# VH-VL binders against q8ka87r5to149, part 42

Target 1, 145 residues: q8ka87r5to149
Amino acid sequence: PNKFTVKAQEALQAASMLASSKQNQQIEPEHLLSVMLGDHDNIACQIARKLETPVDTLLSVVDREIDRIPKVTGASATGQYISSDLGKVFDTALKEAEQLKDEYISSEHLFIAMSEAGVKVSKLLKDAGIDRNAILKVLTSFRGS
Below, E stands for the ipSAE of ESMFold2; O stands for the ipSAE of OpenDDE; V2 stands for 0.75 times the mean of E and O plus 0.25 times the DockQ between their complexes.

## First folded at step 13 (VH-VL; framework fv_diridavumab)

Design w3 (at its last look DockQ between E and O 0.90; V2 from the best seeds 0.84)
Fold by OpenDDE, look of step 13:
Parts: sequence; C-alpha cells; structure tokens
Structure w3 (fold): chain C 145 residues (1-145), chain A 120 residues (1-120), chain B 111 residues (1-111)
Amino acid sequence: as target 1 above (145 residues)
Amino acid sequence: EVQLVESGAEVKKPGSSVKVSCKASGDTFDVYAISWVRQAPGQGPEWMGGIIPIFGSANYAQKFQGRVTITADDFAGTVYMELSSLRSEDTAMYYCARDRWGYLYGMDVWGKGTTVTVSS
Amino acid sequence: QSVLTQPPSVSAAPGQKVTISCSGSSSNIGSHYVSWYQQLPGTAPKLLIYGNSNRPSGIPDRFSGSKSGTSATLGITGLQTGDEANYYCGTWDTDLSAGYVFGGGTKLTVL
C-alpha cells in the first residue's frame, strides 16, 4: 500500500504544523508522535492509555526532544521536508501494513512503526513499554469489544 | 503505475512568464514531493524547486528564489511551476519528477518534459 | 560548479566493471541519502539507486551504490553497450537553504 488513511494524513499535517510552529524545517518522528499522543481521538493515544502509559510524561519527553531540533528563520523557514528518521518510520509503516495485509497505512501502522523503526522515538516508546506486541494486543482488545 | 503528464511545449519572449503543469495519475503516494528539474541543451539536470502537496510547502533553489513559484492543486492532482522574467538562458527541457517520501529517496517517476524556448 | 563532483567521463569494455565517484560535503552527502540517475540520450533521467545503495524495481543487480563519509560511489559490473549514458548523483543539501543538488554528471562510454 502506498496510501495513507485520512486519519494518518491528518496526523502528518498536524505534525507539519507543529514543526512549523517550532521553526523546524525537517519533520521528525517526534513531531508526529507528539501530535498523535496529544490527540485523544487518535488511536495511538488510546492505545497508550490502554497500556497505562503515562502519556503526559511521555509527551513531555517528546516535546523536549522537539526543542532540540534545529530551527530556521526567515525565508529559509519555508519549505518543509521529511527527515531521514521519519522516512524510516514510513518505510517500517509500509512494511507493517503489508504484513497485516492492509490496503492503507493507518495511524496504527505509524504508531507501530515508530516503536520498531530503530529511531530515537523507538527507544522512547520501548522505554515506556510500548512495542509492536503490546500495541497489537490492545488493538485486538479494541476489535473484540 | 504512476505517471506524470506535463503540459505542452512553450515559446516565450524575454521578460515574460511561463507556467508548466504536471498532473499525476495512477496509484499515487499521499506523501511525496513533486520536483521541477530543468536541463538546458548539453547540460546536466538542475533542480529548481519542489513541493510536498500534503504539507503545502514548497522549496526553491536559491538560484531561482523570487523568480519561480511552485503550487499544488490537490483536487486536480496537479502541480504547477511558474517561472517569471524569462531569459534566453531559461531555454531548456523542464521535467517534473516525483519522490516517494518528500525528497528523501530520489525521483523515481519523471514526466516526459516540457520544452520551453525563450527567444526574441 | 556543481555542488557534487563527478568525474566527467569513464570508459570500459563490455563485461568490465566501472565505478563512478560522487564527492560532496557534510551538508549533503554526509547527512542525506544519495541517489543515482541514468540518462540515455534523448530521455529523461531514470532513478538507478536510491537511499545510498537500494535498487528500484527493474534495475539489475549489476548496478550498485555505496556511501562513505561525504562521498558516494556507483558501481556497474558486466558492462553492456546499453549502459552507455550519462550518470548523475543527487542528494538533499542543507548548507545554505534546503534543496536538491545534482552532480555534474559522468559520461560512460562502452568501448
């Protein structure tokens, strides 16, 4: 699958806006994770809460990481691009969607990918007890309810 | 298969503007960049700028800053490149090209190119 | 004047191996993925290598890419007459402003 769900697209757009507000030209997994966990209607946030993750604490850590991202000013502030780390997340999300035989890349796939892509946010999530197996277990419970 | 269809050849006078379109068709990525790359006769490719439609943000090469405008019409699945204050040196083949994840993994799909000729 | 430096030309006989170098800096090759493009006469460039060393579908394994530090290398084994073309490296550059940059190109001649 090469397409994202509407919810996934919205999360990416929100991440872009967050990056813009932070004067970041590169969009990082941290931006995406922040907006997803900060949105109570996002499946990632719901999963994290179901796992009894201290979401607010995790968000604080993620936001500190965002503050460390290089900032641009002036005319150079326009034109955002995807970071290498975010690209790794996308690649992992794509593989995850294919493995699950899903037609679209969803927020679930992105969340799983962020935990498994071997980037900075992956460690943050794993330290918080969030990995692919934990996510899938919660998703199964959601579907069974 | 994704294809990029560009608008037709253009013949322009110096000082005028040209606007080239690039329409994406087929199984398109939602997260991609469309870049404009021109190539003058006997020269190598030159990146002019690009846009990531989902973000609505465009990047421009410094050489063309202030003279080129790249926009996207998501509804039409079309990206535009407008180059103003045309000079004879702007005579070239103008390609649009798609990159899978923004500008990260290279341009894997190319249009056939649009010839722009600037002459008095 | 290209940001990325390539040898202007290389040549070899059919069946031989050739390498094309691409030299940059920390702001481009040193920090971003390198792509390689093949351009046959009268055609648009074609993506040959992406992500430093990956081949798109349809690209034979005779083509390989590698990256070390601020330099990248394209390798072509089992050279064929059809490989005669111009080859360009490219990558993202964040030196002054974020933008894509191409090498000056290398003309490969099959003897």
Scores: ipSAE 0.880, ipTM 0.942, lowest interface PAE 0.6, mean pLDDT 94
Fold by ESMFold2, look of step 13:
Structure w3 (fold): chain C 145 residues (1-145), chain A 120 residues (1-120), chain B 111 residues (1-111)
Amino acid sequence: as target 1 above (145 residues)
Amino acid sequence: EVQLVESGAEVKKPGSSVKVSCKASGDTFDVYAISWVRQAPGQGPEWMGGIIPIFGSANYAQKFQGRVTITADDFAGTVYMELSSLRSEDTAMYYCARDRWGYLYGMDVWGKGTTVTVSS
Amino acid sequence: QSVLTQPPSVSAAPGQKVTISCSGSSSNIGSHYVSWYQQLPGTAPKLLIYGNSNRPSGIPDRFSGSKSGTSATLGITGLQTGDEANYYCGTWDTDLSAGYVFGGGTKLTVL
């Protein structure tokens, strides 16, 4: 696949908007995780609730990490770019979608990728009881496999 | 596969502006960037700026800040670059190029290029 | 005058190996992925290496890339006369304003 689902695109655009509101040119996995967990209808939030994760506490930790990201102001501050860590998340999500023969990269693939890609949010998720195995078990229960 | 086609060659007077288009066709990832790269005769490539259309934001090289404007029209699959206050030093080949994940991995698809000539 | 420094030229005979260096700083090579481009005369640049060491589809494995600290290296083995070209490194740079930079280029001669 080479396209994201509509829900995944919305999450990516929300991450870009969050980064902009924080005066960050670099879009990080922390931005993506924050907007996905903060959206009650996102599959990431639903999975975290099923796992009984204290979502507000996790969001507070993620938001503090976002506040540490360098801020850029001034005439050259309007553009954004993808961090290397977010690139690792995208590559991991693409591999998940390819293995499953899915036509699109979904919010589910992105959430799995954030736990799997070996970036800072991967440890935050694992410390909160969210890893690839836990996510997959919840997803199979949603699908009734 | 992805293909990029720039608009045709242009001859301009000093002090005027030029607007070059880049039409993309075929499959691409949603978080791609389109960069504009110029190359003067006998010189290496020079990145001018780019845009990530899904985010609606453009980045500009410091050298071109204030003289270049890059915009995207997703309906037409087209990115535009406008360079103002042209000088003879702006005579070059101008390429558009695509990066699959914003600017992260470098430009894996290039147009054939278009010549802009600035002369009196 | 590029912030990425490459040797102006390298040469080797067919069948041999050559390496091309690219030296930068912590704001570019030290923090961001490096790419390498081949440019044959009269053509657009072509991506050879991305993500420091990965080859796009269709690039033979005799092309390799690596990165250490603030330096990157392109390796070409089994040189062919068709490899004669200019080679450029490229990476993102955040020193003053975020933007992409190319190295000054290296002309490879196969003799």
Scores: ipSAE 0.755, ipTM 0.887, lowest interface PAE 1.1, mean pLDDT 90
ESMFold2 (binder alone), look of step 13: mean pLDDT 89; pTM 0.925

Design w4 (at its last look DockQ between E and O 0.80; V2 from the best seeds 0.80)
Fold by ESMFold2, look of step 13:
Structure w4 (fold): chain C 145 residues (1-145), chain A 120 residues (1-120), chain B 111 residues (1-111)
Amino acid sequence: as target 1 above (145 residues)
Amino acid sequence: EVQLVESGAEVKKPGSSVKVSCKASGDTFDVYAISWVRQAPGQGPEWMGGIIPIFGSANYAQKFQGRVTITADDFAGTVYMELSSLRSEDTAMYYCARDRWGYLYGMDVWGKGTTVTVSS
Amino acid sequence: QSVLTQPPSVSAAPGQKVTISCSGSSSNIGDHYVSWYQQLPGTAPKLLIYGNSNRPSGIPDRFSGSKSGTSATLGITGLQTGDEANYYCGTWDTSLSAGYVFGGGTKLTVL
């Protein structure tokens, strides 16, 4: 695959807007996770709720990590860039889409990738019981509906 | 396969502006960056700036801040670079180049380049 | 002037090994991935190494990259006359405004 689904693109744009509102030049996996879990209609939020994860508690932890990301005033004049950790998430998501034989990189692939890429949010997700196998099990349940 | 094509060569007078286009064709990732890199004869490459179209943001090298504007037209698959207040020192080959994950992994696809000559 | 320092030239005989260094700072090489580019005469630069040590498809394993602290190294083994080119390191830099920087370049001569 070489394209993101519309929903995945919207999540990426929301992550960029969140980073900008926090005066962060880097766009980090924490930004992406925050916007995905914070959107009730996002598949990541739906999966986490199906797994009975305390989503609000997880969000508060992620938001505290975002507050620790360096701030640069005037960054809107110089634009933003992808952090190395978010790049690892993208590479993992691409590999996951290939393995599942999907035509597009989706919100599901991004969520799996955040749990599996070995970045800071990966530990947070796994400690909350969210990993590749748990996510795929829930997705199989959605197909049965 | 991804290809980048710059607009044709230009000859300009000092004090004028030039706007160079870069059209992308083929498959590319949605979170790509297009960078503009120039190279004067006998010199190394010099990054001028770039844009990540999905985020709608551009970054500029400090040296060019205020003289360069980079924009994207996602419908046409085209990125533009405008350099104003041209000087003879701006005579160079100008390349557009793609980075797969927004400046992260370096420029893996390059155009063939286009010359801009600034002379009286 | 580039904040990334490379030796201006290196040389070695065919079949030998050469390394090319790139020295920077915490705001560039220290915090960001390093790429290496080969530029043959009269052509655009070509990506050889990305993500510090990865080779794009079509780049032979004679080319290698590594990073330690604020320094990066390009290694070329089994030198061939066709390797004679200018080599540039590149990385993101946040010391002034966030932007990409290239090293000053290294001319490789194969004797």
Scores: ipSAE 0.708, ipTM 0.875, lowest interface PAE 1.3, mean pLDDT 90
Fold by OpenDDE, look of step 13:
Structure w4 (fold): chain C 145 residues (1-145), chain A 120 residues (1-120), chain B 111 residues (1-111)
Amino acid sequence: as target 1 above (145 residues)
Amino acid sequence: EVQLVESGAEVKKPGSSVKVSCKASGDTFDVYAISWVRQAPGQGPEWMGGIIPIFGSANYAQKFQGRVTITADDFAGTVYMELSSLRSEDTAMYYCARDRWGYLYGMDVWGKGTTVTVSS
Amino acid sequence: QSVLTQPPSVSAAPGQKVTISCSGSSSNIGDHYVSWYQQLPGTAPKLLIYGNSNRPSGIPDRFSGSKSGTSATLGITGLQTGDEANYYCGTWDTSLSAGYVFGGGTKLTVL
């Protein structure tokens, strides 16, 4: 799949806005994870809560990581780009969607990808007990209900 | 297959402005960057700037800062590049090119180019 | 004056191997993925290598890319007449304002 779902796109846009507010020119997985977990209507947040993850604690850790991202000021603050780590997440999400035979990259795929892409947020999620298997198990329960 | 279709050749006077369009067609990524790259005769490619439509933010090379404007019309699936205060040195082939994940993995799809000629 | 430095020209006979170097700095090649482009006369550049060492679909495995530190290398084995072209490296650069930069280009001549 070459396209993202509307929800996934909205999450990415929200991540961009968060990055902008933090004066970050590069958009990182941390930005994306923060907005996804901070949105009660986002499947990632719902999954995390179903897994009994302390979401607020996790968010605080993610936000501290965001604060460590380099900041730009002035005219250089314009023109955001995707970080290498976020690119890895996208690649992993794409593979995940293909593996699940989905036509679009969704928030579920992005969440799985963040846990599996081998980037900083991957460790954070795994330390919180969030991995591909855990996510898929919860998703199965959602679909069966 | 994704294709980039650029607007036609332009002939301009010094001091004028030119606006070139780049329309994307086919199975497109939602997260991508469209870059503008020009190439003067006998020279190598020169990156002018780019935009990631989903974010609505444009990046510009310092050389063109203040003189180039890159915009996107998501509805039309079109990206525009406007270059003002044209000089004879701006005579070149102007390409639009797409990168899959912003600017990370290189420009994998290129337009055929738009010739811009600046002469008095 | 290019941010990325390439040899201006390389040459070899058909069937031989050639390498093209691309030298930069930490703010570009050091921190970002390198891409390589082939440009045949009268055509737009064509992506050969992305992400340092990946080949897009349709690019033969005769083309290879690698990156070490602040330098990148394009390798071409089994050189063919059709490989005669200009080759450019490119990458993102964050030294001043974030932007894409190309190397000065290398003219490959097949003897």
Scores: ipSAE 0.882, ipTM 0.943, lowest interface PAE 0.6, mean pLDDT 94
ESMFold2 (binder alone), look of step 13: mean pLDDT 89; pTM 0.928

Design w5 (at its last fold request DockQ between E and O 0.86; V2 from the best seeds 0.86)
Fold by ESMFold2, look of step 14:
Structure w5 (fold): chain C 145 residues (1-145), chain A 120 residues (1-120), chain B 111 residues (1-111)
Amino acid sequence: as target 1 above (145 residues)
Amino acid sequence: EVQLVESGAEVKKPGSSVKVSCKASGDNFDVYAISWVRQAPGQGPEWMGGIIPIFGSANYAQKFQGRVTITADDFAGTVYMELSSLRSEDTAMYYCARDRWGYLYGMDVWGKGTTVTVSS
Amino acid sequence: QSVLTQPPSVSAAPGQKVTISCSGSSSNIGSHYVSWYQQLPGTAPKLLIYGNSNRPSGIPDRFSGSKSGTSATLGITGLQTGDEANYYCGTWDTSLSAGYVFGGGTKLTVL
């Protein structure tokens, strides 16, 4: 697949807006994770809650990491670019969608990818008990199979 | 897969502006960037700027800041580059080029280019 | 004068190996992925290497890329006369406004 679901596109746009509000030109996995966990209706938030993760505590840690990202201000500071770590998340999400035989790259694939891509938020998620196997078990339990 | 087609060649007078379009067709990634790259005769490529349409923001090379404007029309699958205050040294081949994940991996799809000539 | 420095020219005999260097800084090569482009006469540039060392499909494995610190290298083995071209490195740069930069280019001749 090469297309994101509408919900995943909305999360990516929200991550861009969050980065802009923080004066960050580079968009990081931390931005994406923050907007996904901060949306109560996002599948990532639902999975984290089913795993009994203290979502507000995890969000606080992620938001602290966002504050460490370099800020750029001034007349030429309006453009944005994708960080190498976010690129790793995208590549991992694409592989997950292919492996699961899904037509689109979804919020679920992005969430799995953030736990598995070997980026900074991967450790945060795994320390909170969120990894590929845990996510997939929750998704299976939602369907009762 | 993705194909990029620039608008036709232009001949312009000094002090005028030019607006070149880049039409993308085919099955593209949602988080792509389109860059504008020019190449004067006998010289190497020169990046002018780019845009990531899903985010709606454009980046510009310092050299062109204030003279170039890049916009996207996602509905038409088209990106535009406008260069103002033209001078003879702006005579070049102008390419549009796609990067699959923003500007991350480099330009893997190129248009054939379009000539802008600034004369007399 | 380019932000990314390449030798202006290199040459080698058919069948031999050549390397092309690209020297930058911590704000570009040191922090961002490097790409390499081949430009044959009369054509648009063509991506040879992305992500420092990956080949797009259709690029033969005799082309290789690597990065160390603030420098990158393109390697070409089994040199063929059809490899005569200009070669450019490229990367993202954050020293001023964020933007892409190309090296000055290297003309490869096969003697």
Scores: ipSAE 0.808, ipTM 0.905, lowest interface PAE 1.0, mean pLDDT 91
Fold by OpenDDE, fold request of step 17:
Parts: sequence; structure tokens; C-alpha cells
Structure w5 (fold): chain C 145 residues (1-145), chain A 120 residues (1-120), chain B 111 residues (1-111)
Amino acid sequence: as target 1 above (145 residues)
Amino acid sequence: EVQLVESGAEVKKPGSSVKVSCKASGDNFDVYAISWVRQAPGQGPEWMGGIIPIFGSANYAQKFQGRVTITADDFAGTVYMELSSLRSEDTAMYYCARDRWGYLYGMDVWGKGTTVTVSS
Amino acid sequence: QSVLTQPPSVSAAPGQKVTISCSGSSSNIGSHYVSWYQQLPGTAPKLLIYGNSNRPSGIPDRFSGSKSGTSATLGITGLQTGDEANYYCGTWDTSLSAGYVFGGGTKLTVL
């Protein structure tokens, strides 16, 4: 698919805003994960909580990682770009959407992708017990309810 | 299939400004970058700047900082590039080009280019 | 002059293999994906390789890309007369202000 769900787009925009507020020019998976987990209306947050993940603790770890991202100021602070790691997440999310035969890349796909893309946040999520199988299990429970 | 349609050729005087448009047609990505790349006669391509519409922020090459402005109209599906304080050396073909994932994977769709001629 | 350095020209006979190098630094090729473009006379550049070594749809497998360290290489096998063109490498650069950079270009002549 070439399109994202509205919720996914909103998450990306929120990630961009977070990055901007942190004076980061590159938008990283950490930004995206932070805004998704920090939004109770986001499916990623709901999944994490259903998995009994200590979301606040995870967010703290993610935020510390964000603080390590290079900051730009002044004239150099113009524009934003997608980091290579976030690109990997997008590629993985796309594949995930295709595997699930979904027409749109959703927050679910992005969340799965972040856990599976082999980037820094992937390890953070896996250490927290969040992987593709765990996510899918919760999603199944949501649909059955 | 996505196409990028650029505005028509421009003839400008030194010191004036030019604004070129790039309209994306077809079913485009939600996450992409539009870059502006110019090419003077006999020269290679030169990246001027770009914008990731979903984020609304533009990136500029240092060479053009303060002289170029890139904006996006999401409703119109159009990206604009305005270059001010035109000089003779700004005479070139100006391309807009799309890149998936915000500049990461190369410019896979190009406009046909807009010729801008700066002469007194 | 260009941030990315390419040989100004290469040549080979039809059916032969050619390689075009692209030399950069840690702030560009060393840290970001490399793309390659083909430009025929009077046309816009065409994407040949993205993500260091991936071919877009429609690009034959005669074209290949690789990256090692701060250098990238475009390979063209089974050279055809239609391959005569200018070739440019490109990548994102974060040395000072983040932006895209092109190589100086390589003119490929098919003998």
C-alpha cells in the first residue's frame, strides 16, 4: 500500500512536532514510538497496556534516547527529514500491511514494524515483551470483543 | 501512476523573482518528499531544497538559503519553489522530483522541467 | 568541486562491464543511502539504484549498486549503446545543513 491511515498520519505528524520541539532535524523511530505510546487513543498504547507493559517506564527510556539525538539550532534547524532507521520501520510496516492484506499502513503496522525492524526501538520493545506475535495476539482479542 | 506537472517556462530579469509550481497527479504516496533540482546548461544536477508535505517543513541547500522558498499546498497537491534575487547564473532547467520516505530512496519520479532564463 | 566525487568519464565496448565509483565522506555516503541516476541527453535524470543496491521497477539487472564505507559503486554489465549517458550518484548529507547532494557525474561512452 501507498497510503497511511488517518491515525497513522496523525502519529507521524505528531512525531514531527515532537522532533521539532526537541530541536531534532531527523525524525527517528523513537519520536514516533513516543507519541504513539503517549497517546491513549493510539492503538499502540492500547496494545502495550493490554500486554501489561509498564508504558510510563518504556516512555521514559524512549525519551532518554530522544535526548541523545543531535540537536540543531539557528539556520541549521530548517526542515526535517526521515532518518534511515525510520525508513526501515516504514519498509517493515509496508511489508506487514502487505502480509496482512491491508490497503493502508496503520498504526498497528507501524507498531509491529518498530518491534521487528531491527532498529534501536526494536530492542526496547522486545525487552519490554512487545513483538509481532504479542501485538497480533492482542489485536485478535480486540477484534473478538 | 504519479506524474509531476511543472509550470511553464519563465523569462526573468536580474533581481526579480520566479515561482515554479509542481503538481502531483495520480495516486501519490502519503509520505514522500518533493525536491527541486536545477541543472544549468552543460552542468550536473544541483539540489536546491525539498519539502515533505505531510510534515510541512522544507529543507534548503546552504547555497540557496535565504533566497529560495519551498511551500506545499496539500489541497492542490502542488509544491512551489520561489527563487528571488535572480542572477544570470540562475538560468537553468528546474526539475521537481519525488522521493519516497523523505529523501531516503532516491528521486523516482521527475517532472519534465521548467526552463528559467535570467537575462537583462 | 562536488561533494561526491565521480570519475569524469568511463568507456567500454558493447557487452563489456563498467564500474563507476562515487566517493564521499562519513556525513553522506558513510551514513546514508546512495542512489544512482542515469541521464540521457535532453531528458530528466532517471533513478537507477536506490538504497545502495536496489533497482526500481523497470530497471534491468544489468545495473547494480554497492556501497562500502564512504564509497559507492555502480556496475553496468552487458553494456549497450543505449547506456551511453551521464551517470550521477546522490545521497543525503548531514555535514552542516542536511541536504541532498549529487556527484559531479560520469560520462559513459560506449565504444
Scores: ipSAE 0.914, ipTM 0.951, lowest interface PAE 0.5, mean pLDDT 95
ESMFold2, look of step 13: ipSAE 0.795; ipTM 0.903
ESMFold2 (binder alone), look of step 13: mean pLDDT 90; pTM 0.929
OpenDDE, look of step 13: ipSAE 0.901; ipTM 0.947
ESMFold2 (binder alone), look of step 14: mean pLDDT 89; pTM 0.925
OpenDDE, look of step 14: ipSAE 0.882; ipTM 0.943
ESMFold2, look of step 16: ipSAE 0.762; ipTM 0.891
ESMFold2 (binder alone), look of step 16: mean pLDDT 90; pTM 0.932
OpenDDE, look of step 16: ipSAE 0.904; ipTM 0.948
ESMFold2, fold request of step 17: ipSAE 0.771, 0.794, 0.788; ipTM 0.894, 0.901, 0.900
ESMFold2 (binder alone), fold request of step 17: mean pLDDT 89, 89, 89; pTM 0.926, 0.925, 0.928
OpenDDE, fold request of step 17: ipSAE 0.913, 0.907; ipTM 0.951, 0.949

Design w6 (at its last look DockQ between E and O 0.91; V2 from the best seeds 0.85)
Fold by OpenDDE, look of step 13:
Structure w6 (fold): chain C 145 residues (1-145), chain A 120 residues (1-120), chain B 111 residues (1-111)
Amino acid sequence: as target 1 above (145 residues)
Amino acid sequence: EVQLVESGAEVKKPGSSVKVSCKASGDTFDVYAISWVRQAPGQGPEWMGGIIPIFGSANYAQKFQGRVTITADDFAGTVYMELSSLRSEDTAMYYCARDRWGYLYGMDVWGKGTTVTVSS
Amino acid sequence: QSVLTQPPSVSAAPGQKVTISCSGSSSNIGSHYVSWYQQLPGTAPKLLIYGNSNRPSGIPDRFSGSKSGTSATLGITGLQTGDEANYYCATWDTSLSAGYVFGGGTKLTVL
């Protein structure tokens, strides 16, 4: 279904806060990816590290992309909304959760979705060797250990 | 199925304030927006503002900026809309409506509406 | 005065096809998803189309939506008497302050 895990919700809230700090009114996948990869306790970060991805380098690239997001000031700075790209990620995450027969959308689903949704961050992750198969392989190793 | 239950009809004097509630029930999205849309008699719908509860941030139409306040009580699963300095022109049906991913796709669930009448 | 422009009225006979246009700008339709709503007398608006061209569950495939540039179109085929209603387009707008905007509405009469 359409509910997010607590950890996923926390990541989204963190993304919102990051966007706010950058004076971005739209919340983008880049914000979400940044907070997830920047959190050592987040499964996305753990997966990336297991894949031997240079996480710090990837974060730098993501942060540069965030800096390119339009900024708002004044009264228009209030009230954030979800970008179309982030919406695509959510739709993809939902499909992923359904495919895996999970009841909730988790950080794993979001991470997979970001790699597969065909948005800007998808290319970044692909260039870093991160795709659905790679993620699932690592997840399997986590569960088997 | 998700339902939005709004508070009852209101009759107010000019200059007063009205606070309408919208309670969500059923299987709800965690990432959604609740918008307030009013409709005066014989007119089309007019968006007033909305809130994405998970973010706690509200958006307001410029027309109502400074006069409308939208808040969310996550524990109660309820969103509120308070409109102050009421005028006769504020007489309308007030709807709350849910949008799936914030304000991205469209309002798929609507309340039955709350009639607010402003008269001296 | 609506940000989105719709024809005030359209009419057709049962079984016919009608189209309702919705014209906007780059800051709204040009950049954001369009939704369409049907409103029967005395009822709340009902979502017909979301995300430009998607139908919610329960909406028959007689209803279709499309978007091109800064304009959107609602199509209704096999017109039925029950389709007589007001139809509104809507979208997000970021020209000034971010917010929803509605079209002025189109009254559909089934002859």
Scores: ipSAE 0.883, ipTM 0.943, lowest interface PAE 0.6, mean pLDDT 94
Fold by ESMFold2, look of step 13:
Structure w6 (fold): chain C 145 residues (1-145), chain A 120 residues (1-120), chain B 111 residues (1-111)
Amino acid sequence: as target 1 above (145 residues)
Amino acid sequence: EVQLVESGAEVKKPGSSVKVSCKASGDTFDVYAISWVRQAPGQGPEWMGGIIPIFGSANYAQKFQGRVTITADDFAGTVYMELSSLRSEDTAMYYCARDRWGYLYGMDVWGKGTTVTVSS
Amino acid sequence: QSVLTQPPSVSAAPGQKVTISCSGSSSNIGSHYVSWYQQLPGTAPKLLIYGNSNRPSGIPDRFSGSKSGTSATLGITGLQTGDEANYYCATWDTSLSAGYVFGGGTKLTVL
């Protein structure tokens, strides 16, 4: 696949807006995780709640990590760029979409990738019981009757 | 197969502006960046700025801050670069180039370039 | 330093090995991935190496890249006459305004 689903694009745009509101030029996996878990309609939030994860506590931890990201102010601070860690998430998400034989990179691929890419949020998710196997098990149960 | 096509060559007078377009054909990742890179005769490439269309924000090299404007029509797959207050030193080949994950991995697809000549 | 420093030229005979250095700072090479480009006469640059050491599809494995601290190196083994070109390192830089920077370039001559 070479396209994101509409929901994944919306999450990426929301992550960019969050980074901008925090005066961060670099967009990090923490921004993406925060917007996905903070949106009740996002599949990531639904999965975390099905796993009985304390989502509000996890969000608080993620939001504290965002506050530690360097801030850039001034006339030239409007542009943004992708952090190396977010790039690892994207590469992992692409691999997941290919392995699952999906046409698009979806919110679920991004969520799996955040748990599996070996970035800071990966440890947060795994400590909360969220990894590839847990996510896939929940997704299978969503398809069941 | 992704291809980038710049608008045609232009000859301009000093003090005027030029606006060039870059149209992408084929599918690309949605978090791509389009950069504008120029190269004067006998010199190396010089990054002018770029844009990640899904985020709508542009980054500019300090040298060009205030003279260059980069915008995107992501629906049309087209990026524009406008360079104002032209001077003879702006005579160069102008390329657009694509990076698949914002500016992260470097430009893997390049246009053939378009010449802007500033005659005084 | 907002500019990446490369030797202006290097040379070696066909079949030999050459390395091209690229020196930067903590605000660029030290913090961001390095890319390398080949530019043959009269053509646009071509990406040879991305993410410090990865080769795009179609780039032979005799091209290699590495990074240590604030320096990067392009290696080319089994030199061919078709490798005569200018070579540029490049990376993201956050020292002033966040932006992409190219090195000054290295002309490779195959003698």
Scores: ipSAE 0.783, ipTM 0.893, lowest interface PAE 1.1, mean pLDDT 90
ESMFold2 (binder alone), look of step 13: mean pLDDT 89; pTM 0.924

